VH-VL binders against Non-structural maintenance of chromosomes element 1 (nse1). Designs and how they scored, part 44

Target 1, 232 residues: Non-structural maintenance of chromosomes element 1 (nse1), of Schizosaccharomyces pombe (q53ek2)
Amino acid sequence: MEKERQDGLSDKHKFILQYIMCRTAGVDNEQVRELVQEQYGETATVEDVINELNNSLHNFDFKIKRVQDQLDGRLTLHFQNLSGDPVSQMATPYPPVQIELMRKIIEWIMKCDDYQYSLTTLQIQKLSRKEMGLAPSVIESHLHTFERDGWLRQREGIWTFTNHALAELDAYLHNEYESNLYECNACREIVIAGYVCDCGYCLHVYCCKHLAHVNCINCNTPWANATVIGRW
Key: E = the ipSAE of ESMFold2; O = the ipSAE of ESMFold2 at other seeds; V2 = 0.75 times the mean of E and O plus 0.25 times the DockQ between their complexes.

## First folded at step 23 (VH-VL; framework fv_ciduvectamig_arm2)

Design r1 (from m4 with heavy chain Y62S; at its last look DockQ between E and O 0.69; V2 from the best seeds 0.00; counts 0 for: pae E 2.9 > 2)
Fold by ESMFold2 at other seeds, look of step 23:
Structure r1 (fold): chain C 232 residues (1-232), chain A 125 residues (1-125), chain B 110 residues (1-110)
Amino acid sequence: as target 1 above (232 residues)
Amino acid sequence: QVQLQQSGPRLVRPSQTLSLTCAISGDSVSSDSAAWSWIRQSPSRGLEWLGRTYYRHKWYNSYAVSVKSRITVNPDTSRNQFTLQLNSVTPEDTALYYCARGYQYGSGSYPFDYWGQGTLVTVSS
Amino acid sequence: QSALTQPASVSGSPGQSITISCTGTSSDVGAWNYVSWYQQHPDKAPKVLLYDVSNRPSGVSSRFSGSKSGNTASLTISGLQAEDQADYHCSSYTTSYTLVFGGGTKLTVL
């Protein structure tokens, strides 16, 4: 091993940390695995390196969170600041009105009807005008910025959280929207793309691939009858 | 590297409580990627998972049906440890006891990637 | 008696492939694809080889592979080597999200 530094991190660990930090919207776990193997050898594990980084980072109110994509299960790594208001940290470079818009979009997504956990551009424009007095052209500009910066994603004008936003907002959503949350019974993470059975058993789209039965394992009714969460 | 160091008595009398401690270094007992288990092994029964504790937004516990009425697994965040308490032991509880870290590689399973050194506990009068 | 059924022993010659089975029920192996395999050498703690049926942790040889059909999971070791001589254990999650192990299989390399 390289000499242990005074802060408990080797130069190779610091290089890995910088690689992740420079990619603020998240980085593919497999890219970091390749880098770890290049720096430490084929038998080195990304899991151990990330764990060692997190042991040091926690002292400074930071961590690297591993996020599994709810649809395809790809793992990404996200550098997080644990101090202060999570919404303010997400939107720190933005003017106050844009920060307030982000708070409202979070509320509207979490409280939308019919398990959608997403909003159309038109819905955002209408709600923004009614609740904030913002013009549609201002909303389009702000949404473009949120998409560019990796906070929101859209498909054909349907907007929802990115994996990066879910990682940053995790504590905030649990604290402010606990009654509006679904959590996966397999991995315990928030569900915005998945299924919920009438009995309340809930799985991400990807976690459902690990269910070996065609029926819900909690109540044994057909899983095909489960309600779809999200638009995906 | 993550290391698990076990401690506790190796001889326990029938009807008493078996109490073991697992000290964690290199990770946190409240890690959002880990779950902390006790597993025992005997020649007649092989490996037997007893229970686990882990933190995700709140503490979760799960216990094997065979010991559910007698077992408690507790985290201690201030000492970065977790404990096993198994009440009302009998000679059938004689086994090699391991603590282990389960690591979340997949979406809901926690395969055991780090194990303590093992503690052979004998239950005898 | 273990919850999951494994053969008590298997054997193979160096360079060959062997397969170890792990049979449970619809309440465990058949409920989730959360099956893991562990290798245990004498007087040592088990070491994880596979999780979620077929996934390898970093540092585990690609000679180890896994599959599952219905209530039976399988571990295959290709290119058998002398150091593969060990005990092999399967585990599975149950419908109650508890965990059960197989009885173990002693692999002898001839």
Scores: ipSAE 0.565, ipTM 0.805, lowest interface PAE 2.3, mean pLDDT 88
Fold by ESMFold2, look of step 23:
Structure r1 (fold): chain C 232 residues (1-232), chain A 125 residues (1-125), chain B 110 residues (1-110)
Amino acid sequence: as target 1 above (232 residues)
Amino acid sequence: QVQLQQSGPRLVRPSQTLSLTCAISGDSVSSDSAAWSWIRQSPSRGLEWLGRTYYRHKWYNSYAVSVKSRITVNPDTSRNQFTLQLNSVTPEDTALYYCARGYQYGSGSYPFDYWGQGTLVTVSS
Amino acid sequence: QSALTQPASVSGSPGQSITISCTGTSSDVGAWNYVSWYQQHPDKAPKVLLYDVSNRPSGVSSRFSGSKSGNTASLTISGLQAEDQADYHCSSYTTSYTLVFGGGTKLTVL
């Protein structure tokens, strides 16, 4: 579909929007591409449909954000609210103590030592007991809720942000944690899985695959010696 | 579906400032998947990328070394457009000027998928 | 003077395969795998054929393919057709994330 949209959202656009909105953890770009082609014809592009949706959504302080996975480069689409406090909006269905825990987990991830940008279950339990007085069983319950709702992910007890959380928290992390934040020099997005050279040049794991050089292109030291960001 | 509509003068005298505007429809100048560039073309130099502006969490600009001291590329979110300002022009700046959208297909590169109609600018007395 | 070197012209017969080279340095073509190729017909704006060395946008024929070795990228057009007669431009990002173009190659279909 190559036609301009001048009459606002069509029924097909609303269908695509609802498909994306109903998927909290984000939706694979290729699934949406196939859906767009089914609705608009095989020459229609996801990029044009998403742009048309975003033109309309701008009036309501919403957007569809395209997120690239930092490890494998997979693109997902996420419905995002641009207004208000992103942590409060992310945690709207939660009681106040759980919202406070989410704020603390964000802080602990962003300020963790040794470029880890992740926490073990044990670390979260110890920090929450010390700083909030919460019992380990309460923490386990809250963490499972955050995982179920698509805000945190874990592997073998190591917790970090999902791509959806990164999309929702982007402005918050830049505003509150600028000094703890790494950005990819290729795509300008926040890095929690990647590499950083001593000179500060930083790339996502996936973006690093596009580096054709064996040395850092900024300072010419061996890229193989770059510090690993994240646990992945 | 994106359209880029250029406007600006076609004749500029030496030492003046060349100003061109690119109005965007079908996309936002603050799109987090796009970067907005000016590119010119002449028979002697071929295509030359001049500079770009784009928004992620803040505005970023970069400019070609050859024009860096004379160029400014500015976004205007309220009008959904971006502008080229090239100071102190000479006859060597005579060229066909394009604005273009660079689009991120899934990496850190921004190939140009939509181009303006082109503006032939002559720098002459 | 163009930062990237392309042959000024190439020619081929219908059905043939041809290759256009784009040679830079370790500070551009050799720095990133962010090489793009554009086709330009007379009096028209360029059209992207390939990005990131070898990726085709939707709607670009599989007759267009790309590769890179060291500081040289290549565009290959297989099954040459009359409408392929055009100018072809390569581009690359530099180590400072600026962009440079080649001088262009005029393809003539005999």
Scores: ipSAE 0.521, ipTM 0.806, lowest interface PAE 2.9, mean pLDDT 88
ESMFold2 (binder alone), look of step 23: mean pLDDT 93; pTM 0.951

Design r3 (from m4 with heavy chain Y62W; at its last look DockQ between E and O 0.81; V2 from the best seeds 0.00; counts 0 for: pae O 4.2 > 2)
Fold by ESMFold2 at other seeds, look of step 23:
Structure r3 (fold): chain C 232 residues (1-232), chain A 125 residues (1-125), chain B 110 residues (1-110)
Amino acid sequence: as target 1 above (232 residues)
Amino acid sequence: QVQLQQSGPRLVRPSQTLSLTCAISGDSVSSDSAAWSWIRQSPSRGLEWLGRTYYRHKWYNWYAVSVKSRITVNPDTSRNQFTLQLNSVTPEDTALYYCARGYQYGSGSYPFDYWGQGTLVTVSS
Amino acid sequence: QSALTQPASVSGSPGQSITISCTGTSSDVGAWNYVSWYQQHPDKAPKVLLYDVSNRPSGVSSRFSGSKSGNTASLTISGLQAEDQADYHCSSYTTSYTLVFGGGTKLTVL
């Protein structure tokens, strides 16, 4: 079995890599942990296997990124292609008008007023008519496609990024929207569901659960007065 | 399997700069799940965290207040290592120096799961 | 000199349970639930036992458990074994996101 490897990876590592690659919208970390334990025993860690995979992947401009859900902390693993423009890669199966709508929705979410980092269906329709001349029925069709393909999620007509989209867009959002984004002071990931204190200290909803008392740890003002980021 | 291999001098004169290197295998110094720290241990002070460097979308550095004015921790991505520079050393800096990986298990903490072999550094004239 | 206070030593007989305390302030142990515990045998580097107060990494025995109340964290070792004889260190993040250790506790297994 070691004789079949060409890149320093065992057949078991290649199986785990293929399992993750085939689930382009991401895979539950606990499912991969179970596979690692079945293949290598209960003392094996998913963290070590992912590190070894990433060591082999880095020269090919690929990696496996771990994403923590901002609300409940659930971890998912995402296979990423680091080469090229992520919006173009995300949108390659779409008609040109739908690609431009995706770029605009990203912009509108990132520049959304009042820390909402989300848009209603009506807001998207209004902005699309104003800036692109698109009819509401066209917008509804495109939004359902984005939801189906795992780029946007919604609750009762309020749309925002999925965890998959955040993973794929991470570098793009930092490069294009640096002045519009917040980062969690605990984990340094982009915040679209969380809190920001008047002093600028910012936490995801889930990361905030690790505060031991009710005041901001940076300035000691009541955390209850922090501005809510996102709509959850 | 992550391994940290330390190198550097074991005897340093007072007022000089202490320089140590930690070479990383099995992980990347720019890993978005890791932070890279220097920690020292002495009989009088026990374990003392000195500082860390790590990468997310840019490099971050954090230093203990006790050494903040004298310390630099630098990553080197081309050699996959990170270094400690501690200026103006005194005999109080005599200690066993470790490098360590902190790993983010999904929270904002970085417990140290891999340590270097340790380097006993003596500061004396 | 240590920022976090631990007892200098504790002892117990095989099969007993023992608890090691780690007391800080509202600016460290009391600020975050980011308390870790490390086991260190003579002439070896420390090994992580617990993180975030009570979480065990894979491969750490369930005999090790942790808790926290206010500014004090606790490590409990149940079913004490001879191999548990070692030094035990706690650590916590501060409000400035720096890190502090306790002075260490020498556990003797009788």
Scores: ipSAE 0.375, ipTM 0.752, lowest interface PAE 4.2, mean pLDDT 87
Fold by ESMFold2, look of step 23:
Structure r3 (fold): chain C 232 residues (1-232), chain A 125 residues (1-125), chain B 110 residues (1-110)
Amino acid sequence: as target 1 above (232 residues)
Amino acid sequence: QVQLQQSGPRLVRPSQTLSLTCAISGDSVSSDSAAWSWIRQSPSRGLEWLGRTYYRHKWYNWYAVSVKSRITVNPDTSRNQFTLQLNSVTPEDTALYYCARGYQYGSGSYPFDYWGQGTLVTVSS
Amino acid sequence: QSALTQPASVSGSPGQSITISCTGTSSDVGAWNYVSWYQQHPDKAPKVLLYDVSNRPSGVSSRFSGSKSGNTASLTISGLQAEDQADYHCSSYTTSYTLVFGGGTKLTVL
């Protein structure tokens, strides 16, 4: 086991990397922790293995990113490509029209009214017809592939970004949509499920659990009156 | 394996700038799961957090109120390290200085899971 | 003076449970549930025991537990062991997202 670490990335490290890479929608941190302990022993930590992998991956413009769910706080690990245009990278297997649709869906989500950061299937179909001339059946097919591939998620026909998509698009959203996004004052990540106070103080749903007082800590207004971000 | 190696002078004269460096191995100073802090310890004050720097989509810095006017914590991505600069020191700044990694376990807090070896800095003429 | 108040010392016998308090204000302990506890043996750097009031990082014994009410957080050590003899420090984030520590508590195992 000492030889595996001394001579660079071990076969066990490569196994862990492949496990994460094969799960594009992300893999639960606890599942990876269990796997690490099975491969390296009970005292081994996922954090050390991921750090060692990231040191190697940095040279190839890749990394493993840890993402916290905005609703329940569950941690997942995601293989991320740091090079190039994130939208083009996520949509590389798709034909050009589907890539264009993804760019438009991102725009429509980021610019939607009333803090929703989500769109219904019908809204996407309406906007796609108006701006791209696409038929509803084409849109349903494309949305299915985006959901299957882990870029969009939906509940009852309401579509928004997955945690994986938020991780991949983080720089793009800040660069192209800075005036349209909210950041959590607790963890500094983009908010598409959370609350914002009239004073602008903003928290993810999960991060709000860590607020010890029932009022906004910035302006002391009752937090119960904060505006809901997202549909969740 | 994350390791933090401190360096810098151990004796500083009053009114000078205290400058310490913390070299990081096994992690990146721009890690989006970490924040990098300086903490000092003295018999009269106990543990005292001084400041932190970390990167998400840009660099964020927070400094303790007691030193905010005198402190700078700077990352250096090319050398994978971060520095403490504390201006206009007095004998009250004599302490054991630590650098530390704060790790985000999934909240907005950064508990310190790795610490440097400590540098005892004396401020006197 | 430290920003958070801890008792200077506590003592207990092996097998007992002891509790260490950490009292702040509505601008720190009372603002967030971002309270952490650290154990420090002589001439060593502190080691994190708890974060966010009650969560244990990997490798920390379940004998360590935490709670908070209002402006006071508590660390409880059950089944006291000789190796628990150390200094214990609490910390909290403030409303300005800065961090403050307590003065520390020396635990003596009798």
Scores: ipSAE 0.395, ipTM 0.751, lowest interface PAE 3.9, mean pLDDT 87
ESMFold2 (binder alone), look of step 23: mean pLDDT 93; pTM 0.949

Design r4 (from m4 with heavy chain Q104Y; at its last look DockQ between E and O 0.74; V2 from the best seeds 0.00; counts 0 for: pae E 2.6 > 2)
Fold by ESMFold2 at other seeds, look of step 23:
Structure r4 (fold): chain C 232 residues (1-232), chain A 125 residues (1-125), chain B 110 residues (1-110)
Amino acid sequence: as target 1 above (232 residues)
Amino acid sequence: QVQLQQSGPRLVRPSQTLSLTCAISGDSVSSDSAAWSWIRQSPSRGLEWLGRTYYRHKWYNYYAVSVKSRITVNPDTSRNQFTLQLNSVTPEDTALYYCARGYYYGSGSYPFDYWGQGTLVTVSS
Amino acid sequence: QSALTQPASVSGSPGQSITISCTGTSSDVGAWNYVSWYQQHPDKAPKVLLYDVSNRPSGVSSRFSGSKSGNTASLTISGLQAEDQADYHCSSYTTSYTLVFGGGTKLTVL
């Protein structure tokens, strides 16, 4: 039974895969496009190379996922583990208490009030004291570790998921927090930065740029009246 | 790299069901960057999009209003293909049928970048 | 017949520029900026030229450009070449995320 060699497993394909794998917080799609063109020539596309890699990776429960930034639409590529508990997978190097804290932060973000999908440092400290008995200084240390490792991002003490975390947690959030999540009606991805109309029609900030109309296309009320999702 | 290979009958009697298959190589029918459509072409109607199936966290289906009461587009992950079922056909359904991949380049739409070879289906007694 | 209106035919001489219009409604061309253009040579499947009004996929000549105003999108082909002789189709997404095509335009290069 001779096995036929697949074009997607060349040394150049493995080099592209390693480039993406070594950048745990994700890599700019345009950087990978340039690298693909350097390795394969100007007619080569990043889309074809990633597709060939994913055909091989699927057998090992891995995937390269392309993630679109919800604000500016920039595409990044992320190496993903499809097996096991995604929270445990993303938190493998952490002590058990820190893993439990990440699981709680995910819950608190997904269940926070007023469509914010983000928490202040003080909110995290208060909730972690109440639910886990952790000291504020311990929380600040853990949060900076999560930021360093590319799981959370913050602006002026307001914390939310990175694009990398959203990619890793996609299935988990859909399975565990279905009633708490919003999906973009244009691209079907989870929304933590966007707008939702009273009728339920929801779009990412970036996806709104493709509307040719100032009103909600589902119910025709002014889009300016839509509720803001996230803090951005 | 992506290839779409169509199969199915070329002659169908009125009132019967037209069933076509599109086999995919070089991509997955469950790709989160793709959407899978059936499109037909006739001299009287030109190109006509019929329906689409695609996967994100679940399967989504969209059908053209003109055929929505009698069309189904189904993915088959085990054979990496998708099918068209068009019920209760009439001679007006005579057309060249294409399957096509729509691909998400990061802009919000799924332009058709790969097409099957086409299947000319005649509906007549 | 088709939901989007295109001229049935257009012609031009080599080196000239031509424009093909695609007119819909506020429920399709006017709802989203998701207009695409396809080139189709005889006995071949269509090939995408532009998507999202004006974006060219890799491998498409910069002689092809697109624009949109209100419910009308336009494809412009500059520097006409004999190889441009083909049928051209526009498409647009609708407010219900379905898709509609124009009737097609036959371009003759003389």
Scores: ipSAE 0.604, ipTM 0.829, lowest interface PAE 2.4, mean pLDDT 88
Fold by ESMFold2, look of step 23:
Structure r4 (fold): chain C 232 residues (1-232), chain A 125 residues (1-125), chain B 110 residues (1-110)
Amino acid sequence: as target 1 above (232 residues)
Amino acid sequence: QVQLQQSGPRLVRPSQTLSLTCAISGDSVSSDSAAWSWIRQSPSRGLEWLGRTYYRHKWYNYYAVSVKSRITVNPDTSRNQFTLQLNSVTPEDTALYYCARGYYYGSGSYPFDYWGQGTLVTVSS
Amino acid sequence: QSALTQPASVSGSPGQSITISCTGTSSDVGAWNYVSWYQQHPDKAPKVLLYDVSNRPSGVSSRFSGSKSGNTASLTISGLQAEDQADYHCSSYTTSYTLVFGGGTKLTVL
């Protein structure tokens, strides 16, 4: 490190911050690790740089959050605004009807049946027509915008939250959807891809890979019998 | 760089409460990538993990079975520190006490990457 | 009387390889792949060598490697050097997400 300002951020720290901020939907932790090593040398760690950035950012209600992918464990870094209502902050560039649609999609995902935590394009179209009077072509346009902007992701027409959206919505989902929410017992993050035992013990797909040879630790039922959360 | 500075008494009488403090520099006690533990070491028992506190969307606490009825580990965000309270101590609680940061590398474990300087605590009449 | 069993001491000559075992139960070493190894020199705090059985933090030599089979984890030190003389501790998470340590192993480099 240059150590030009002991009580402030160096130009190299500001470069790393700008790199993360410019990637609104998040940036791979390994890409940032490589950049940190290029700027500071091979012994520098991304963890130390992010901690130093967060010490400075916290006073302005900002944070860099590290998010783990629920399926494969890949870590991404996300620049977060901690102020205000997360849904309103997510949707600030959108017309009011798109803000309302995003709020309804969040509700529909969180309240969907059978632990799916995802919706098909057809389900969104039908619910939007019934509850908001929106035409299917309008919905396709809005979904494309939400996907482009990194709020929703889809595979073969099955839509759910991105890791970025989960990070932004974390407090909102805990507050508004407490009764519909599953939390991983290993890492304590919200589960939309994982397993839940009949007794309620819950793990992400990735976190479950760290079990060696055990039944559920709460009820001793074979973990193979756990209910799948999400469509993945 | 993260530093952990311990403080507290070195002599405690049996049946009293052992209280130790760990002040944190270079990180936050509420960091979403860290967990904060107390660990003790004695010649006869080696290293013994006592308990952990950490913050995600709320505070979580875990305590070793051997001390669970007597221990509390408390965070203090305003002073950026965490404390150990061990009630009803006996001479068997005589040990070198460490505070430590456990860091989340992305798996679900929190290996200890920073340790305090240690505090020798003697429990004796 | 630690929960995890390690040999009290091991020794080896410079350039040789040694292995330190850490044996627990199905409720700790056999439950999760959350086994860590720590090196401790005299009058110093422990330093993490491995986590999650075999992962090395940045700055730890590739001479240190780890494995696990059933309820036993192993630390292998290849190419022994004089500075490897230290105490070595294993730890594991339990099924209740608490931690237990082994009793420690004194490594002497002859």
Scores: ipSAE 0.519, ipTM 0.800, lowest interface PAE 2.6, mean pLDDT 88
ESMFold2 (binder alone), look of step 23: mean pLDDT 93; pTM 0.952

